# Ledger of designs, part 25: VH-VL binders against a0b8k9r932to1074

Target 1, 143 residues: a0b8k9r932to1074
Amino acid sequence: NNLPLDGIVFISVRDEDKAEIAEVARRFVNAGLKIIATDGTSGYLRGSGVPAERVRKIYHGSPNVLDYIRRGEVKLIINTPTTKQSVKDGFQIRRSAVDYHVPYITTVQAAKAAAEAIEKALRGELTIKALDEYHREVRYRAL
Below, E stands for the ipSAE of ESMFold2; O stands for the ipSAE of OpenDDE; V2 stands for 0.75 times the mean of E and O plus 0.25 times the DockQ between their complexes.

## First folded at step 13 (VH-VL; framework fv_modakafusp)

Design z2 (at its last look DockQ between E and O 0.73; V2 from the best seeds 0.00; counts 0 for: pae E 2.2 > 2)
Fold by OpenDDE, look of step 13:
Structure z2 (fold): chain C 143 residues (1-143), chain A 122 residues (1-122), chain B 107 residues (1-107)
Amino acid sequence: as target 1 above (143 residues)
Amino acid sequence: EVQLVQSGAEVKKPGATVKISCKVSGYTFTDYYMNWVQQAPGKGLEWMGWVDPESGETDVAEKFQGRVTITADTSTDTAYMELSSLRSEDTAVYYCATGYFSFDSGYPFDYWGQGTTVTVSS
Amino acid sequence: DIQMTQSPSSLSASVGDRVTITCKASQDISNYLNWYQQKPGKAPKLLIYAASSLQSGVPSRFSGSGSGTDFTFTISSLQPEDIATYYCQQSYDLPLTFGGGTKVEIK
């Protein structure tokens, strides 16, 4: 998959990762990406000055993250394991990510690597090394 | 150490209802969904459904819809599986199971109860 | 529903033999496939998750491979304590479904 240079990034992370992910999210926003996030994550991001739209849980109806994925609007998912996340929602999001070939990141380190790669790409400074690092850390189902 | 301890064996008549319990220890009960799996004698494993102990929300496999009720009691860290209108084919070992969900690891069942044998006979 | 076809249903091998079990999904399940070991009278035990990741504490003679629809479980050197029925299970979509199982015996 290509680096997302536009579109939406969906973020749902555990509490201990929110601080670091907020910085990553800021970098995404500065790069021209939009953030949608679960309630807790979006709240934290906004509280940190990072614009993030709250997206409702799937079982609460539409619009939800699946709608955005199916529309091809979500270009990247950041999801660090959290017990606060609905497992059912996670199943559906994960399945959709695979089905629609949306890359997902599950670690803060990988998220940072993605941000770095995106920024470099926008500056025309993307190197093979940076790209390899991104692809190593990002997972998705190939076509 | 994580433990899932299930209630004892049950013998029931056709048409009766059985309720099996699964008490957990070693982790926060509400952190993980609790699954139930059926295994008929000499047969394979079949997922019945799950409950989110935190919200109480459940999913039940189509095969068992209408007859299975899965619940969780957060005050006792105990999950329950109730199967009504029992049939002879419901004779099986029933397991509670739970695991960690992640996009990387999937959803394996890391922890299992010891199983509860339910015998349905006239 | 995603059907999991497991083969063979049973096998008998000698101690030290390489044992291979296959599991085929009716549709692409990426790498969301788990392998369990169930010894007689016991609950299943997770051995492999995410198709190829070895569960903590599981001997290295156990391994898994594959992605998409075709998966393989391998015991590199069969041991007496490996007598059990092995099951694959997909966790790609609901309902969660298991293979039919493979009963492994020692000659």
Scores: ipSAE 0.714, ipTM 0.890, lowest interface PAE 0.7, mean pLDDT 93
Fold by ESMFold2, look of step 13:
Structure z2 (fold): chain C 143 residues (1-143), chain A 122 residues (1-122), chain B 107 residues (1-107)
Amino acid sequence: as target 1 above (143 residues)
Amino acid sequence: EVQLVQSGAEVKKPGATVKISCKVSGYTFTDYYMNWVQQAPGKGLEWMGWVDPESGETDVAEKFQGRVTITADTSTDTAYMELSSLRSEDTAVYYCATGYFSFDSGYPFDYWGQGTTVTVSS
Amino acid sequence: DIQMTQSPSSLSASVGDRVTITCKASQDISNYLNWYQQKPGKAPKLLIYAASSLQSGVPSRFSGSGSGTDFTFTISSLQPEDIATYYCQQSYDLPLTFGGGTKVEIK
């Protein structure tokens, strides 16, 4: 039940998903959330008019995505498969998400459901159906 | 068709260095990390480390640190593993292997080289 | 490091038998477990990833199950070409680690 109503969403998606994810990211920003993203994703989002902060590769120092996760600032991770992802960074991010109990989403479908649920919550329209739809698509480890 | 073709068998003396190549064809070399796996005679598989061919970023398992160098040459689509200060217990088959990382699938190795036998003896 | 304990270390079975191999992880690895087949003198071949997902081109007599720490690999009906050593491997965290292997023979 960790619906992110404030904080940061980390987004790293494959090229084929970027257009649909840009629409989802805009909905997150309109809801008051902030976006951080990897190089290609952040560039696409900004080119589409969606404010997104580029995160550094972990070995380039602070601030990087791990710093945000460790401070409890990242409330949701959206990551779809990509051949361009640093495998080492992927392991570190996945492990940190588990350690710090950050839910992650691996499909565009789940990302859309999350945006819908957040928007309904902000309007006071959240229903059992909307919440059930969101939970069906979210994968995470929790306490 | 994806192929990982390794260099041929080698016989070395203790204290020597061996450098094994793994030439890639059938996919974009820089899209995937290359891994190296050791298998001693009659034993199981052990991960040695990896390289990102795009950046040259590398990591080596603690057991092999200090003696193993893993590199990639994007001009020839070839990865290398160099093992120095060879000992008799380094006698093994060495494999290069690669796969696709994702949060969903983890990191299975879809493709393997044919293996390179290294024999360390006096 | 995450230790993978695989059992049995070897087994003999008849053609047509159901074969079961287990792996236990020293900590929760979710479903990030792979199964490989290795025939003598050959490289390992991926059979199953993500604990239960069958790799493309792998016969359906092979299956996997489990999550967390306890995983099972099954051959529903052993065939002569299934003589091999089978390895589990966790891909949850670094360093990547393999089970000790299970040698499967026909009797």
Scores: ipSAE 0.439, ipTM 0.774, lowest interface PAE 2.2, mean pLDDT 87
ESMFold2 (binder alone), look of step 13: mean pLDDT 92; pTM 0.942

Design z3 (at its last fold request DockQ between E and O 0.70; V2 from the best seeds 0.68)
Fold by OpenDDE, fold request of step 16:
Structure z3 (fold): chain C 143 residues (1-143), chain A 122 residues (1-122), chain B 107 residues (1-107)
Amino acid sequence: as target 1 above (143 residues)
Amino acid sequence: EVQLVQSGAEVKKPGATVKISCKVSGYTFTDYYMNWVQQAPGKGLEWMGWVDPESGETDVAEKFQGRVTITADTSTDTAYMELSSLRSEDTAVYYCATGYFSFDSGYPFDYWGQGTTVTVSS
Amino acid sequence: DIQMTQSPSSLSASVGDRVTITCKASQDISNYLNWYQQKPGKAPKLLIYAASSLQSGVPSRFSGSGSGTDFTFTISSLQPEDIATYYCQQAYDLPLTFGGGTKVEIK
């Protein structure tokens, strides 16, 4: 897995995680990454002063997150478990993540670790520990 | 506390249509997709399709496309599976089932209805 | 579609024996595999999810392992109440598909 130092991060998280993820997303934006998110998540992020582009659900047509993934623009996915999501979309996003080798994070802790690693990398201060923590938390499988 | 209660056994003639219901309790109906699974006598389990009760979105396995309609009534917390143009091969127990989706846990069917026996005979 | 090949189709073992069932996927399904127990005349019951996670309330004698294409379900010490048919199921992609099942009996 490679640390995303540019590109797009897709975020779709449950309500109870939005506050913490907003801070993580802010760090991503400050690091030069672009945020795209589902309706509820993007709304919360913007409300918190974090730039985030809303992407439509897959079953509502294009453009959607799959388009960005397939174009190689999405470099990281943050998806914490929630009932407020399309299971069908979830299946497709998860599969696309694997097919297009996009790492995904499912916990707030992992998201924070990613932000820290990215910031350190940009400062030229990346440590083995920070990188190990990132790799331990993110999930990725090559076909 | 979660319960999926299905409608009773059905006996149908070939060419007829059957509609099975699955009423849920103990959780928010619209929060989870409802799946339908077929099991012919002495045979294995076969996924038929699902419905998103919130949006009404459905997906049906190719084998059943054109004959199966899956719906949800949020006013009664009830999911339905309608199978038309019945044939003897449709004789089976039909289950409704639901579960939680996540990138970590996948999609296990945590809860099942008790099953509905459908017999198709001339 | 993803084919799930389950083996054996049936087995008979003694109480206390270690029972092993295997499931092979036609393609990589990561760890998105579930195991169910179905007793005669009853609906299936979830035992294992995500290949190796034990469902709440399920006895610890049940376990699962594997990732990718090869998976294993194990009963460490077979009990009389474990007489049932067991099924694997992939939840990696649609359509969802099940293995053929394994009928477990007691000698």
Scores: ipSAE 0.817, ipTM 0.921, lowest interface PAE 0.6, mean pLDDT 94
Fold by ESMFold2, look of step 13:
Structure z3 (fold): chain C 143 residues (1-143), chain A 122 residues (1-122), chain B 107 residues (1-107)
Amino acid sequence: as target 1 above (143 residues)
Amino acid sequence: EVQLVQSGAEVKKPGATVKISCKVSGYTFTDYYMNWVQQAPGKGLEWMGWVDPESGETDVAEKFQGRVTITADTSTDTAYMELSSLRSEDTAVYYCATGYFSFDSGYPFDYWGQGTTVTVSS
Amino acid sequence: DIQMTQSPSSLSASVGDRVTITCKASQDISNYLNWYQQKPGKAPKLLIYAASSLQSGVPSRFSGSGSGTDFTFTISSLQPEDIATYYCQQAYDLPLTFGGGTKVEIK
């Protein structure tokens, strides 16, 4: 369970974290990741200009967050604790994350650190790629 | 200060129904699921089920399905557990309990009622 | 349902002794295991959550360890006030289930 460089991030956070998480989510989208979120979180993200797909409640059937997790499409879960979350749904999502080895983050600070780490990895990867492309260009041209 | 105060002890006949109350103070009642736990004399603890006071969503463990109804009344901040068709095996102490769900901490019950003794005798 | 097998069912130890109680889950439950203390005539009290995290206000002589299926609860130096029955409880999946309990007595 490494830092995701592609795929889907599932986000479900308490109200007081939504503003800071929206900035994190924007950084993920800019890095090429896709966002799925619970209704309240997805609404906030969209209202902040961050594209996010709303996921259905588990008992409403497919497609829901469990379907994405079970197919290996969810690479990271961000869930900050809230008393307004269905505990029953929380049990199912947490169990699936454990069973399918999806890393989860439960604080805004960790979410910010994840975004920064992804951005640094992309800058480093771009730097490595640029160096590789330069060396490849010289090598292919021969003399 | 969080308090869960349960109704008093009850003596019932087989076939009767008992309804135990759990009145909450010291926190917002609708913010936490309320759980019910049975403990037969000299036995261990057994989870019976829960209710979400905000939505009324409830689940009952398979062992108790069909005989247990768990409800919440937000006008009085009181949860209820009703057990029908009582048998002598239902003689037990019944607890209400609550806790905070988190991906990190699981779902420990850090607040418990004092317990309600129900005796079922012919 | 996830079965929690707790052992021993009872034990007797002297003040100052190290006491160890084990709890085994019928499947991998990650670290979602709690430990409760129940003194005679009282409601259970949470001591340890998430296998090893000490609940606020609980004396440091209590500890927990383990992950997956095998869990251990330890009282490093048994005190007279620790006479109680101890229960493990998994919080990985529904229905929530408890171990059978361990009655701890002073000899």
Scores: ipSAE 0.589, ipTM 0.829, lowest interface PAE 1.4, mean pLDDT 87
ESMFold2 (binder alone), look of step 13: mean pLDDT 91; pTM 0.937
OpenDDE, look of step 13: ipSAE 0.656; ipTM 0.875
ESMFold2, fold request of step 16: ipSAE 0.485, 0.536, 0.543; ipTM 0.791, 0.807, 0.813
ESMFold2 (binder alone), fold request of step 16: mean pLDDT 91, 91, 91; pTM 0.936, 0.936, 0.929
OpenDDE, fold request of step 16: ipSAE 0.811, 0.806; ipTM 0.920, 0.919

Design z4 (at its last look DockQ between E and O 0.75; V2 from the best seeds 0.63)
Fold by ESMFold2, look of step 13:
Structure z4 (fold): chain C 143 residues (1-143), chain A 122 residues (1-122), chain B 107 residues (1-107)
Amino acid sequence: as target 1 above (143 residues)
Amino acid sequence: EVQLVQSGAEVKKPGATVKISCKVSGYTFTDYYMNWVQQAPGKGLEWMGWVDPESGETDVAEKFQGRVTITADTSTDTAYMELSSLRSEDTAVYYCATGYFDFDSGYPFDYWGQGTTVTVSS
Amino acid sequence: DIQMTQSPSSLSASVGDRVTITCKASQSISNYLNWYQQKPGKAPKLLIYAASSLQSGVPSRFSGSGSGTDFTFTISSLQPEDIATYYCQQAYDLPLTFGGGTKVEIK
């Protein structure tokens, strides 16, 4: 039910996924979405020619991902598992995503499906099948 | 093989301090938060707090604030929980525990120490 | 703080019986609910995470369900080695909190 057609995508992914995610992120930017990302991910994306704003760790203050989520600006979270993310930050981000109904994606395949669905929606080609594929790949938690 | 090995049983008087260690092996100590859990006799489990071994940052549950200090020593891969101003009600088994945080699975504790019995009596 | 109310506090059942334990949260915790088994003198052992996901190596007779505030844990066919105390634990928000436990005995 939540297809992001504008706004911000937060991206924080493990090293193994960065190359494929960079291609997905390029598709998001071309579709008019903006990217914010953690240090390692934002560095990789920028090095690949994808504009991405670096997000600060939550305890270092604004602007951080919680600020964007609370303002309703983050429309999608892409976060593949990594041990480099603070567990405390993870709790805060997850709680905020649930509280503000922000869908999150934990796999590269779901991220690709989201990009395709967004591109089709912007071209006026979105179908029931494309929405179904997107929802099968995207996790969404109700309060 | 992942192991969390705790220090031995303690007998203390009211008002004293106890410091329990939890030495880890089999994984990268700084990659995972270490948690402490209290279990009083005949009672359930209660989360006391945690430490991030990488940064040294801690959080302590409100019930234990002011009396509990949780720390980590990365040179020995050992976490510590120190409980001061001991009361008879602090008689319990204390566990260290850890797990992997994930947006989908939450934060289950899949590794536990063997427990340390602390007895507070006059 | 999120309070976890676990019921019953104890039960007795025969080998082969279906055993059901409930856990209620004082507010919605989505599906961030874990179940642990603890045998006397031993540390807790994780059985189920995210309300319904079986931990690796856990027998399929154990299951969990629920979301929001109401959760259940089921042993489909009780075995002698299942004698233990079972705890639920929410992992939605800090402080992490546990249910009061359910002691399961064989008649």
Scores: ipSAE 0.517, ipTM 0.802, lowest interface PAE 1.6, mean pLDDT 88
Fold by OpenDDE, look of step 13:
Structure z4 (fold): chain C 143 residues (1-143), chain A 122 residues (1-122), chain B 107 residues (1-107)
Amino acid sequence: as target 1 above (143 residues)
Amino acid sequence: EVQLVQSGAEVKKPGATVKISCKVSGYTFTDYYMNWVQQAPGKGLEWMGWVDPESGETDVAEKFQGRVTITADTSTDTAYMELSSLRSEDTAVYYCATGYFDFDSGYPFDYWGQGTTVTVSS
Amino acid sequence: DIQMTQSPSSLSASVGDRVTITCKASQSISNYLNWYQQKPGKAPKLLIYAASSLQSGVPSRFSGSGSGTDFTFTISSLQPEDIATYYCQQAYDLPLTFGGGTKVEIK
């Protein structure tokens, strides 16, 4: 599994994680990645000065995050425990992540590790330690 | 303590409609989807569908589509499962169940109601 | 729909025996498989989630393993109170589906 050095990162996080994830997202954007996010998350990110495109909920039609995943555009998913309202979408997103081998992160710490690894990779400073930390935190569900 | 308390046993005629309730306590009703599971006598478990109590949105298994209506009343913290056009094969115990969704943990049913027996007979 | 094939449908073993139940999915479900215990006249009880994670409060003699399509549920040392029907359930995709169940009895 390679670090995403380009493409789209989908972010959907709970309220208490948004502040920290905003910083992570900023790092992703600075690294050349694009952010798409759920309504609440995207709003917060934009409000924090981080470009983030709002993506529709799956049951609200296309284009939604699944479309981006299926197109191979989403290279990383950050999804910390959100409200129950996101469960149905999460179910589908989770499956799609597995089916299309998109790594997903479920903790803020893992997200930070990913950002660090990506930045180091871009600078040619990637170490085994950094990579191990990333791989330790990032989930890849096997089919 | 989390509790899911279902309504009492029902005896119905074929063609009738039954509505089962599931009242929750010990957690925020709108935090979890509420599922319904059917278990015919001596048979296994079958997922019927779920409702998002917050939005009211439902998903129903194909087998029950057209006959099952799942609803939630947030004012009373009660979920409902209504099954119409009852048949003898609908004789079963019906459970409400809920659990936490997580990318790592999946979607296990952590909490179950005690079950409601529905008997459909002429 | 994802079909869950559970085997055996029933078994009888002695107290202290190792009991193994298998569940096979018609397609890969990653590790999104749960195991439930249902005693007569009672609602199912969650024992294992995510294929191998032991639910809080569940005795350590219960365990689960597997990923993809093949899963195993194990009781390392069968106890009298373990008399029940056990079910696997996939939570990979909708509709959620259960295995046919395994009735465990004591000789």
Scores: ipSAE 0.648, ipTM 0.868, lowest interface PAE 0.9, mean pLDDT 93
ESMFold2 (binder alone), look of step 13: mean pLDDT 92; pTM 0.940

Design z5 (at its last look DockQ between E and O 0.48; V2 from the best seeds 0.59)
Fold by OpenDDE, look of step 13:
Structure z5 (fold): chain C 143 residues (1-143), chain A 122 residues (1-122), chain B 107 residues (1-107)
Amino acid sequence: as target 1 above (143 residues)
Amino acid sequence: EVQLVQSGAEVKKPGATVKISCKVSGYTFTDYYMNWVQQAPGKGLEWMGWVDPESGETDVAEKFQGRVTITADTSTDTAYMELSSLRSEDTAVYYCATGYFSFDSGYPFDYWGQGTTVTVSS
Amino acid sequence: DIQMTQSPSSLSASVGDRVTITCKASQDISNYLNWYQQKPGKAPKLLIYAASSLQSGVPSRFSGSGSGTDFTFTISSLQPEDIATYYCQQAWDLPLTFGGGTKVEIK
């Protein structure tokens, strides 16, 4: 799949990953991407000076992340395992990601690789190595 | 050590209601959804539904909708499954089960209760 | 609902034999398939998750493979303690659904 060079990145990460993901998110924002995130994640990002819009949990109604996915606005999902995430939401988001061909990342390392690849792409410096690293770390299933 | 301890066997008449408990220990109760699984004698496993102990949100399989109520008491770290309008076909072992969700691993049930036998007979 | 068709429903093999169980999903479930072992009178026990990942503490003779719709569970060398009923379970979509089970016995 193509690297997201515009659009929205949805981020929901565990507490331990928020610091590192904040830096990744900053890189995304600087690259022209918009961040939407769950309550805890968005709060942390904003507190770190990274613009991030809070998105509702799916069972709390619309607009939620599924709305953004279905509209084709979410181009990447970063979701590191967290006990604070709604399992039901996770099922729905995961399903929608596949249905709408949205790649998702589940590790900080993969997130960093994505940021690096995006930045390189924007600079016209994308290498096979960077792209391979991105594709290796990003999970994506085509229908 | 994680433990899911269920209440004891139940014998009920048709039309009655049974409420099974599942008390957890060894982890934060609100961290994981609690699932309930039915297993009729000599039959397979059937997912009944789940509860998010933190929010109280529940999902129930269509087969059991209208008859099953799943709840969680965070003050006692106990989940409950209540099945009403009992029928003979509700005779089964009922398990509570929980697991960790992730995009990578899905949602395997890592921990199970010992099961509660419910017998429905006239 | 996603239907999980498990085969065979039962099998008998000798100690040391290779045992293979299959599970077919009615739709693509990626790799979100789990395998459980249930011994008589006991609760199921998770053996394999994500189609091929071995649960911690589970003997290496157990393995899983497959993705999409077709999955395989294998016991490379059947042991006496492996007498049980095995179930596949999809965790791709709600409701969660299980295969019909495979009862494994030793000759």
Scores: ipSAE 0.748, ipTM 0.893, lowest interface PAE 0.8, mean pLDDT 93
Fold by ESMFold2, look of step 13:
Structure z5 (fold): chain C 143 residues (1-143), chain A 122 residues (1-122), chain B 107 residues (1-107)
Amino acid sequence: as target 1 above (143 residues)
Amino acid sequence: EVQLVQSGAEVKKPGATVKISCKVSGYTFTDYYMNWVQQAPGKGLEWMGWVDPESGETDVAEKFQGRVTITADTSTDTAYMELSSLRSEDTAVYYCATGYFSFDSGYPFDYWGQGTTVTVSS
Amino acid sequence: DIQMTQSPSSLSASVGDRVTITCKASQDISNYLNWYQQKPGKAPKLLIYAASSLQSGVPSRFSGSGSGTDFTFTISSLQPEDIATYYCQQAWDLPLTFGGGTKVEIK
């Protein structure tokens, strides 16, 4: 939950979900996360004003999603079913996500819940900062 | 209605080549990988490999490397499996099969061709 | 490659009996296991996917359970039309692999 402005969300969703997922992705970016996405999804997100790095199909070179997962950089995977994704890539991504303990989400509703949870965690981080400011004031009053 | 219709039975001599077709109707051919499955007498089912009809990407199981070529022709919505250097142990029924991939469902094969019997007789 | 060990290789049971078939994977495959029924001279038919999800149109007497390495397929009340060979298949990793099959007979 405490996000030091590091970490990546991988997004690959079907066309029908792209509009709602773009709003979710914006919330992730506002929380300090970075987005990587497959071709169609990354294009849609960028067209909607959401920064997203395109990842290549695994066999077509780097950077691809496996590179990010294996480096421990991917914190969340959002993948709603689509016939446009390579089945071979799907097997490899799923296996890597399980092996590297990356949570995955397959519905828009779960993606919205994840964004809400991250936002609540961010508000908790701000509360800690407010407590630090209060303690600073108390110490100076004692002087 | 989804249909996978395979070419007819074949009788071949050892060392020959067979090419089996699987013609698709009832769905968009390029949306699904096509798989090939061998069933030899007494061995059960064995996955041979697949092709992505959209990209032409293929994989072949190690047991069949060097002898199997799997292709797709999007102009006729037909997948092909070619097995060369036939041996008597290649006598089997060969199926084409496809299904929907997702992270949650795995990759079950919903649709199967009727099977093509290949007999390799010495 | 992931080896799928299916047992028993064959069984005979009476109509109405509970039939249980097991499938063991050589490594953890989560729940990515499918079950197929194959009658003589016919293509396999998908019954269960994702270990426990019943395919549309499949009678409720068929069920599956398990995760990880140990999986069970059950026919709660064997019917004459259930005479077939049953196969498990892992869908965790390539190459896709099948169990050796279980022939189910009545008599």
Scores: ipSAE 0.509, ipTM 0.787, lowest interface PAE 1.7, mean pLDDT 86
ESMFold2 (binder alone), look of step 13: mean pLDDT 92; pTM 0.940

